# VH-VL binders against Uncharacterized 76.5 kDa protein in phbC 3'region: the designs that were tried, part 27

Target 1, 117 residues: Uncharacterized 76.5 kDa protein in phbC 3'region, of Thiocystis violacea (p45365r139to255)
Amino acid sequence: RILILEQDASHAKKIASLLATIGMETLVVDDPMKILARMQAFRPNLVLMDLYLPGATGSELTTIIRDHDDFYGIPILFLSQEADLDKQLAALKAGGDGFIKKPVSREALIAAVEYRM
Key: E = the ipSAE of ESMFold2; O = the ipSAE of OpenDDE; V2 = 0.75 times the mean of E and O plus 0.25 times the DockQ between their complexes.

## First folded at step 20 (VH-VL; framework fv_danvilostomig_arm2)

Design c5 (at its last look DockQ between E and O 0.06; V2 from the best seeds 0.00; counts 0 for: pae O 9.2 > 2, placed apart)
Fold by OpenDDE, look of step 20:
Structure c5 (fold): chain C 117 residues (1-117), chain A 118 residues (1-118), chain B 109 residues (1-109)
Amino acid sequence: as target 1 above (117 residues)
Amino acid sequence: EVQLVESGGGLVQPGGSLRLSCTASGFTVDSNYMSWVRQAPGKGLEYIGYIYSGGSTYYASWANGRFTISKDNTKNTVDLQMNSLRAEDTAVYYCARDYWGKRAFDIWGQGTLVTVSS
Amino acid sequence: ALVMTQSPSSLSASVGDRVTITCQASQSINSYLNWYQQKPGKVPKLLIYAASTLQSGVPSRFSGSGYGTDFTLTISSLQPEDVATYYCQQSYSMPPEYTFGGGTKVEIK
């Protein structure tokens, strides 16, 4: 099970469809402020998170997730167009487990997800 | 000011048991991740185990089964129960706080010495 | 468990020297690498977390770098008060089974 936080709804659907081809169930979270509630209900094995979301950053949400007892160990992969390496590193320092820069191929995304699950 | 203070160390015979306690001040153990780390005389640091804010515990593979970590919210303490002690368990035992987000031990106690000897 | 290998195990340098300590992980740990300083007879102190973030109160002469498997702690200008043993530690493993490097003893010539 993979939780997806993506600022672009169309891209979120694309990612979900892609992951479905390898048998993974997905849940797209449209409200970043509901991340903990959604995680509690869905119990994801991995979170795909855009670095920039409406009203919040992936880094901020990552900090929140890492502060939660049940979700401390859930892998978080950032998926973003951010090209600045320092900003990418900052996100990882916030608790991210990986960074995937857009655009990403199907094969690359699958490999990244499978590597961390 | 945040602080950790270990207690309970001492001399124990091989095969014996000992319970160490770590008292936190300035923060609550119930809302933090805590760990036990030991250091044999003249040796390096060795991770023992970890306890989540919610009470879930995890241990180094070598420690699992002989060491048990627990917490008491009313006392704001974290304990380390050690059983079937061996000479090689002789060490200074530290409790430490794993700061959220950093995944690092930012607060350490002064340590308590455990000596296992016949 | 992840194995952390530090190099060298010990070194002696002069005041003002640039000192470099390396830590290698048996597999990628991303940036989940911390550095600790333990002065003689004292408890460990966190220096750097997340591979390169300096802990509050730590002198700027300390710096960390690396990602994946190879990491480096650098003291740009060694000071007498830096005499200590330094340890790297991975915090990548989940569930937690954090492991430390063997340590590097730093002395002044």
Scores: ipSAE 0.012, ipTM 0.645, lowest interface PAE 9.2, mean pLDDT 92
Fold by ESMFold2, look of step 20:
Structure c5 (fold): chain C 117 residues (1-117), chain A 118 residues (1-118), chain B 109 residues (1-109)
Amino acid sequence: as target 1 above (117 residues)
Amino acid sequence: EVQLVESGGGLVQPGGSLRLSCTASGFTVDSNYMSWVRQAPGKGLEYIGYIYSGGSTYYASWANGRFTISKDNTKNTVDLQMNSLRAEDTAVYYCARDYWGKRAFDIWGQGTLVTVSS
Amino acid sequence: ALVMTQSPSSLSASVGDRVTITCQASQSINSYLNWYQQKPGKVPKLLIYAASTLQSGVPSRFSGSGYGTDFTLTISSLQPEDVATYYCQQSYSMPPEYTFGGGTKVEIK
């Protein structure tokens, strides 16, 4: 089960359809404040997280997830266009388990997701 | 400079409806969580709900079904539609920005008074 | 749901006194607790977020502490301009219920 936090609906659909090709069940979340309720109901095995959201960041959201006992161990994989290595490292220090820079090939995304499942 | 200004308060009869408006300047409402909070005279603060980018909303359980939050990105405003008003809805209504990184209301409007009375 | 119990409901102290007010959550909220100040006739103002982090522009005589269920706001040396009602507020719940405490009215003797 893979929870996708992405504000761009067309991009979220592309990711969801790609993961469905390999049998993954997905849930797209477009409102950061609802993520914990969504995680409670969906029980994801992995979170695929955009680093930049309107009025919010994936790094700050990761900190919140890590503060909750029920969810702190769930893998968080960032997927973002951010190219600055220092900013990528800062996201990992907030509690992320990996960072994938866009654009990424279908095969590379699938491999990264499967490795962390 | 960041500012929130509420308007639309006034006297309304029980069972009536009223629409409040909050105008933001110095930032865009669509890029933020925008919330409504109220305070009855002589009482404490009570959360109503929020609206987020793309129109996602949430309402406190007591407010669900009676209050609707909406926005107009071209006017940079957030509105609170209140229906089926009762005497206990008499309060000052504040618009506030919920700063995501703090999970706290860092910008408040001046408030607008709603009085529900026969 | 989370209940926030704030005490005392009011207090009176002299200028220069150390003032302590307490907020208790009915279950753990980790450090997701905020403090607001509302001076008479004014709008609420954020003082402290994340239990202990001082908001920009807030005098250093204000401090917050606590983790889990028990939290304290301290004014190290009460000043006349600190006359206000102080509210705690949990921000742990998501989606937010943003439960506020009942308030503590602080007055000068």
Scores: ipSAE 0.584, ipTM 0.855, lowest interface PAE 1.4, mean pLDDT 89
ESMFold2 (binder alone), look of step 20: mean pLDDT 91; pTM 0.930

Design c6 (from b3 with light chain M94L; at its last look DockQ between E and O 0.75; V2 from the best seeds 0.00; counts 0 for: pae E 2.6 > 2)
Fold by ESMFold2, look of step 20:
Structure c6 (fold): chain C 117 residues (1-117), chain A 119 residues (1-119), chain B 109 residues (1-109)
Amino acid sequence: as target 1 above (117 residues)
Amino acid sequence: EVQLVESGGGLVQPGGSLRLSCTASGFTVDSNYMSWVRQAPGKGLEYIGYIYSGGSTYYASWANGRFTISKDNTKNTVDLQMNSLRAEDTAVYYCARDYWGYKRAFDIWGQGTLVTVSS
Amino acid sequence: ALVMTQSPSSLSASVGDRVTITCQASQSINSYLNWYQQKPGKVPKLLIYAASTLQSGVPSRFSGSGYGTDFTLTISSLQPEDVATYYCQQSYSLPPEYTFGGGTKVEIK
């Protein structure tokens, strides 16, 4: 069960379709302020999120998730175009478990997700 | 210069409708959470709801579905449509930028526009 | 629903006095508490977020403290320009409800 936060709805749909081909159930969250309600209802095993969202960042979301007793242990994997290593490291310091730089192959994305399940 | 300017307030009869508009300058509404807050005369502040990128909205639990928040990214505006207005809706209505994440606070406020619901 | 209770509802103090205002949440909100100042005839202004972090441009005589349910705003030396109503606000809940306290009106004796 994979929760997806991606600013580009078309890309979010492609990621969801790809993960569905390997039997994973996904939920796309289109509004970061609703993430905790979505996590409570969906009970994800992993969160896949972009580092940049309108009005928010993945690092800020990660801090919020890590602050809540019910969700703080769920693996968070960043998927982002951000190339600056210092910014990538800041995301991991906020509590992310891994960082995948876009573009990424289908095989690499699947492997990264499966490893962290 | 970052600014929010509300307009559209005025006198309206009970049961009427009114559309408020909030124009943003110095930043884009689509890249931010944009919220409405109201304040009845002599009373405290009351949260109404927000609109986000892609048109996603949320309304506070006290809201009864009579208010609708919408935006126009071309004009860089956020509107509050109010229907079936009642005397208790008399208030100054503010738009605000909702800096979600590490602040979780309203860091930019408009000047407000007064709505008076009276016969 | 989460209730925010401010005390006192109003106070009068002399210039130079130390002023404290309290805010109590009906449930823990960790450190997600903000303070706003609203001067007469003006719009609210953010003073403090995350319980204790001072917003840029706010004078250092303002400070905030607290965690969980009990929070305090302190003005170390009251100035004439600090005449205002002060509101606390929880920002803990998601989706947000942004519940405000009832306000504390501060006046000069």
Scores: ipSAE 0.410, ipTM 0.807, lowest interface PAE 2.6, mean pLDDT 88
Fold by OpenDDE, look of step 20:
Structure c6 (fold): chain C 117 residues (1-117), chain A 119 residues (1-119), chain B 109 residues (1-109)
Amino acid sequence: as target 1 above (117 residues)
Amino acid sequence: EVQLVESGGGLVQPGGSLRLSCTASGFTVDSNYMSWVRQAPGKGLEYIGYIYSGGSTYYASWANGRFTISKDNTKNTVDLQMNSLRAEDTAVYYCARDYWGYKRAFDIWGQGTLVTVSS
Amino acid sequence: ALVMTQSPSSLSASVGDRVTITCQASQSINSYLNWYQQKPGKVPKLLIYAASTLQSGVPSRFSGSGYGTDFTLTISSLQPEDVATYYCQQSYSLPPEYTFGGGTKVEIK
């Protein structure tokens, strides 16, 4: 089970569809404020998170997730167009387990997800 | 310059309804968490709920069911619909931006609008 | 629900005094604690966020400290313009069942 937070709804749907082809169940979360409740209910094995969301960053959200004991151990992979290596590194320092830069191939995304689940 | 301006407050009878509005300038409401917070006369602050991009909302457990937050992106406004009002709902109602960059803190506040529920 | 217990409810001090306000959370909130200042007849103003970071424009005589359950707002040298009610607020809860302390009314002797 993979939880997806993506600023672009179309991209979220595309990612969900892609992961479905390999038998992965997905849940798209549109509101970062509801992430923990969604995680509690859905119990994801991994979170795919855009680095930028409306009014919030993936790094900020990751920090919050890591500050909650129940969800501290859930892998978080950033998926973003952010090309700045320092910003990518900062996201990882915030608690991300990996950074996948867009555009990413289907194979690369699947490999990254499978590796960390 | 950023600013929030509430309107719509006034006197209402118990059981009545009232709709408050908050107009933002200097930033886009749809790109932010817009919250409502109230303060009864001489009392502390109480969180009501928020509305987010795409219309996602959340309400404090006590407010759920009687309060509804909505927004108009074209007008850059956020509204608070209050129903079945009670005397204890008498308060100054503030809209505020909940800013994640500050680990979620209300960094912008409106001037507030007074709602008085009385027979 | 997270309960924020603020102390004292009120205090009176002289200009130049060191003033300390405390806020205790019913459970750990890490650093997700904000302080607001509300002057008489005015709206709340963010003073400190993330427990210890001063909001832009806030005088350096204000400081925040704490982590976990116990937090402190300190005014190193109380000034007349600091007359206000101060509130702590936890922003740890997600979804945001935000709760505020009861407030501390600060007056000048």
Scores: ipSAE 0.903, ipTM 0.958, lowest interface PAE 0.6, mean pLDDT 97
ESMFold2 (binder alone), look of step 20: mean pLDDT 90; pTM 0.924

## First folded at step 21 (VH-VL; framework fv_danvilostomig_arm2)

Design d1 (from c5 with heavy chain K102S, light chain S31N; at its last look DockQ between E and O 0.15; V2 from the best seeds 0.00; counts 0 for: pae E 8.6 > 2, placed apart)
Fold by ESMFold2, look of step 21:
Structure d1 (fold): chain C 117 residues (1-117), chain A 118 residues (1-118), chain B 109 residues (1-109)
Amino acid sequence: as target 1 above (117 residues)
Amino acid sequence: EVQLVESGGGLVQPGGSLRLSCTASGFTVDSNYMSWVRQAPGKGLEYIGYIYSGGSTYYASWANGRFTISKDNTKNTVDLQMNSLRAEDTAVYYCARDYWGSRAFDIWGQGTLVTVSS
Amino acid sequence: ALVMTQSPSSLSASVGDRVTITCQASQSINNYLNWYQQKPGKVPKLLIYAASTLQSGVPSRFSGSGYGTDFTLTISSLQPEDVATYYCQQSYSMPPEYTFGGGTKVEIK
C-alpha cells in the first residue's frame, strides 16, 4: 500500500499503474494538506513524495509525518526531478528515507519500493 | 541572471494602504516559493509571510489581517498589499526566494522603503 | 509563537579570533535553523541552512551546529570582511512562520 504525492497528475497515474502491475495498491493524494487524513484512511506501508507540491513542500509534510505518533515510522521515499544534491540532502535531513531522481526506470522504482516494504 | 526587484515603496499616512511589487527574473514565480521580510531602520529582520507555488499563503501572527500576499504568474511578480498602516510598519521591505528543501531564503531583493508618517 | 533568542547582541573580536554566536529556540525545532549574514548597507545573505549545511559559495571558516533548541554559528578565524550582523531563523513551523533571532553585530576591535 503506497501513498503517492506527485505534482503532475499524469505522472502520478503512470506510477500508480506501474505499481499496480506488481500487485501494489496505491492512493494518489490530490491535496497535500490532507495527508494525515489520507494516511489514516489508507494506512500506507510507504509514501512516495515529490519535493515540490502545489500546497506544501515535501519537507514540510515529512516533518508532519515524523511528528505523528501513528505514522512517524512509515518509509518516505522522495521521487523528484530535483538534481541539486544540496536540496536532495536537505530533504533527507528533514526525515526522508531515500531519494529517487526522475526520470527513473520501472525496474529501479520497483526495486526501491520493494526494498522498503 | 537570477534576481528580485521590489518596488512601490514610499511615504504613506497612518491608516493608509500601499501595494508593493516584487518582480522576478531568471526564474518563474509560478514554480517557486516566495516570502516577504521587513527590517525597520536600525532593527532586525522580521518575517511577514509566505506564498507557495500553488498560491496558498501564510502569515506571521502579527501580520494577519492587515497584509496580503498574492502573485501574478503572467507578470512574474509577487505583491504585498499592506492596509491600516501604522508608524511601526516603517521599514525596508524585502522579497525573498525559498531555498527549497531547506526552507531557507537563498535570493533576496534589494528592498523598498516604506515610511508611515504624517 | 516560536521565539528565537540570539546572543550576544553584539561583540568585538580581533582578526584571526574564533567567534561563536548562539541561538536558542523556545521549543524544539530539530535541525530547521538557518543563519544569515547582513553586511553594513547590504541585503541579507544565506550562510547556513538545516543547522549545519553551508550554502554554496560561503567560505569554509563558517560552520554551524546544534539540534533541538541550542544552536551555534562559528567563524573559525575572523576576517575583516566578516563585519556584519548575523541572524538565525527557525524554519520548523508549519504553516510557515519563519521567525528570526534578534541579530548579533560582529565588529573588529
Scores: ipSAE 0.014, ipTM 0.665, lowest interface PAE 8.6, mean pLDDT 86
Fold by OpenDDE, look of step 21:
Structure d1 (fold): chain C 117 residues (1-117), chain A 118 residues (1-118), chain B 109 residues (1-109)
Amino acid sequence: as target 1 above (117 residues)
Amino acid sequence: EVQLVESGGGLVQPGGSLRLSCTASGFTVDSNYMSWVRQAPGKGLEYIGYIYSGGSTYYASWANGRFTISKDNTKNTVDLQMNSLRAEDTAVYYCARDYWGSRAFDIWGQGTLVTVSS
Amino acid sequence: ALVMTQSPSSLSASVGDRVTITCQASQSINNYLNWYQQKPGKVPKLLIYAASTLQSGVPSRFSGSGYGTDFTLTISSLQPEDVATYYCQQSYSMPPEYTFGGGTKVEIK
């Protein structure tokens, strides 16, 4: 079970479809403010998170997730077009378990997800 | 340049309803988080609810079910529908902006007074 | 909901005095704590966000500190124009169910 937070709805759908091909159930969260409620209900094994989201950053949400007793251990993979290494590192320092720079191949994304689940 | 203006306040009887409106200028409500906060006379600030730029709404537990926040992107307004009003709902009602989810209210309207009395 | 306990409820100090207001959260809110100033008969004004970031246009005599559950607003040198009620507010909760402290009324002796 993978939770997806992506600023682009079309990309979110594509990612969901890709992961479905390898038997993974996905839930796309379009409102960052629903993240904890969605995690509570969906109980993901991994979160794919864009660094930039509508009205929030992935780093901010990651910090909140890591402070939560039920979700602090859930793997979080950043998936973003952010190319600045310092900003990527900052995301990891916020609690991210990995950073995948867009564009990324289908095979690479699958490998990254499988590695961390 | 950036401004919020509330309207619709006034006197209402207990059990009545009232709809407040907040008009934004200098920015668009559909790209921002908007909140309603009230303040009873001589009392502190109390959060009512939030509306996400995408339209999702959230409320304080005490407000849920009796207060409804909505917005009109064409008019660049945010509304607060209040039902089953009580004397304790008497307050100045503010709309406030949380710019791009900064988690702080950086812009406030002048407030509109709602008085609930028989 | 997160409870914010603000202290003191009121204080009176002299011009030039160092003033400290505290805010305690019922649970950790990281750095998601804001401070507002409300002068008599006026609307609230954002002073500090993210616990310690000074809002643009706010005098440097205002500062904020803290992380987790305990936070402090400091006025290094109280001025007459600082007479107001100050409020802390947590913005940590998600979904948003923000809560304010009870406020601290600051007056000049």
Scores: ipSAE 0.026, ipTM 0.708, lowest interface PAE 3.5, mean pLDDT 93
ESMFold2 (binder alone), look of step 21: mean pLDDT 91; pTM 0.927

Design d2 (from c5 with heavy chain K102Y, light chain S31N; at its last look DockQ between E and O 0.09; V2 from the best seeds 0.00; counts 0 for: pae E 12.8 > 2, placed apart)
Fold by OpenDDE, look of step 21:
Structure d2 (fold): chain C 117 residues (1-117), chain A 118 residues (1-118), chain B 109 residues (1-109)
Amino acid sequence: as target 1 above (117 residues)
Amino acid sequence: EVQLVESGGGLVQPGGSLRLSCTASGFTVDSNYMSWVRQAPGKGLEYIGYIYSGGSTYYASWANGRFTISKDNTKNTVDLQMNSLRAEDTAVYYCARDYWGYRAFDIWGQGTLVTVSS
Amino acid sequence: ALVMTQSPSSLSASVGDRVTITCQASQSINNYLNWYQQKPGKVPKLLIYAASTLQSGVPSRFSGSGYGTDFTLTISSLQPEDVATYYCQQSYSMPPEYTFGGGTKVEIK
């Protein structure tokens, strides 16, 4: 079960479709402010999170997740076009477990997800 | 200015074939899930299948084998090839764009009627 | 296949009435439930997606709720222009096989 937060709705669909091919269930969260409620209901094993989201950054949401007693241990993989290594590192310092730079191949994304599940 | 326009419907005999086409404007079919949905006269909606970037397709179990979806990125069109048509395939056929990450259909064509009859 | 059971099949209500349509999934579909409106002789129109998110341009009198197996479309105050058949649709199944409910025909008394 993978929770997806993506600033680009079309890309979110691509990710969901891709993960479906390997038998993974997904939930796309369109409102980042509802992240905890969505996690409570969906109980993801991993979160794919864009660094930049509507109304909040992935780093901010990651901090919130890490502060939560039920979700602090859930792997969070950043998936973003952000190319600046310092900004990528900052996201990891916020609690991210990995950073995947867009564009990413199908195989690479699957490998990254499976490795951290 | 987003729009879908279907064409190619008409009367066909049982066992016949027909190719429907859907032309998109205001967006590119290659970057979207494009679906076909049909509606028999006076009946509900029935999902047929979709095509997405790279040409990947999926069909409802009932449609698999007789229906084929394809696209032409240069023309920004999506086609539905229907073979071995039956009377129960009589319906208005819609092409539709899937909406964002929730796989809702936010844009629909006007539909094209396919009548299968002797 | 994942089955969507919609009820009632038809209803008649007065202008201003609160109208409720329900949709039940044969298994949990989380929030992957969409609602459509199809007016007589017209094409379907998306009303709600993700169970409760109102599609842009849709009047606020429409709302959706539910999660898992039981979902509801509500029209808080029925208007004459709301005469239509409404359909629920699940988008949860993998591989994608998006089944619709049987529809609910809404008429004005």
Scores: ipSAE 0.005, ipTM 0.624, lowest interface PAE 10.8, mean pLDDT 92
Fold by ESMFold2, look of step 21:
Structure d2 (fold): chain C 117 residues (1-117), chain A 118 residues (1-118), chain B 109 residues (1-109)
Amino acid sequence: as target 1 above (117 residues)
Amino acid sequence: EVQLVESGGGLVQPGGSLRLSCTASGFTVDSNYMSWVRQAPGKGLEYIGYIYSGGSTYYASWANGRFTISKDNTKNTVDLQMNSLRAEDTAVYYCARDYWGYRAFDIWGQGTLVTVSS
Amino acid sequence: ALVMTQSPSSLSASVGDRVTITCQASQSINNYLNWYQQKPGKVPKLLIYAASTLQSGVPSRFSGSGYGTDFTLTISSLQPEDVATYYCQQSYSMPPEYTFGGGTKVEIK
């Protein structure tokens, strides 16, 4: 069960379809302010999240998730076009478990998700 | 090569209607946010709105009710229907692709001029 | 309503000069600020996104900085081909109404 927080809903659908081919159930979240409510309802095993979102950063949302009694241990994998290594490292220091730079191959995405599962 | 080409501009009377079309090459409109932006002669840029996959649209508050954005995935086009046109709508109209991640416009068309005049 | 105030409205500088353009948001927009260049008679071109990240193919003499409400675009050594109007644009608003600054016309003296 993979929660996808991605600005581009078409890219999110593509990711969801790809993960479905390996048996993963997904939920796409288009409003970062609703992330805790969506996590409560969906109960994900992993969060796949862009670093930059409308009105929030992935780092800010990671902090919120890590401070939650029920969700603090859920793996968070960033998928973003951010190439600046300092910004990537800052996201990981906020509590993320990995970072995948876009563009990413199908095989690399699957491997990264499975490693965290 | 990634390109956007607008068409359909011209002279129109106040109160009239005009439909602009934007044709995309090198990518699909359905997998991108597609926006319209206008620029009155000698003036700055003004955001109009967008359309996205699934038919979701948004319009700037000043444009709501008069402008309608639609798409045709078969033709790979995005259209702007403009109604109840006024002299202040005279502008070059651009379509633009929204660069995901920061909602920045990384690809712009050449623009099409709309002149509203009696 | 979120307002982007851009200054100066115009400037004239010599080749080789350092040029600074500012953009102020009426509320915090974090780093959701983009910069565009529009040369005379041409279409806008994205220069910088996320306040400070150069778009591919943009010369390194361009740089951006800022977070929150105050942002700058700097041209470290102005070149003749940099004659253009520069616009900032916020991408923070929800609903997604992206507003532009009023523009800064840059000319060579």
Scores: ipSAE 0.006, ipTM 0.558, lowest interface PAE 12.8, mean pLDDT 83
ESMFold2 (binder alone), look of step 21: mean pLDDT 90; pTM 0.920

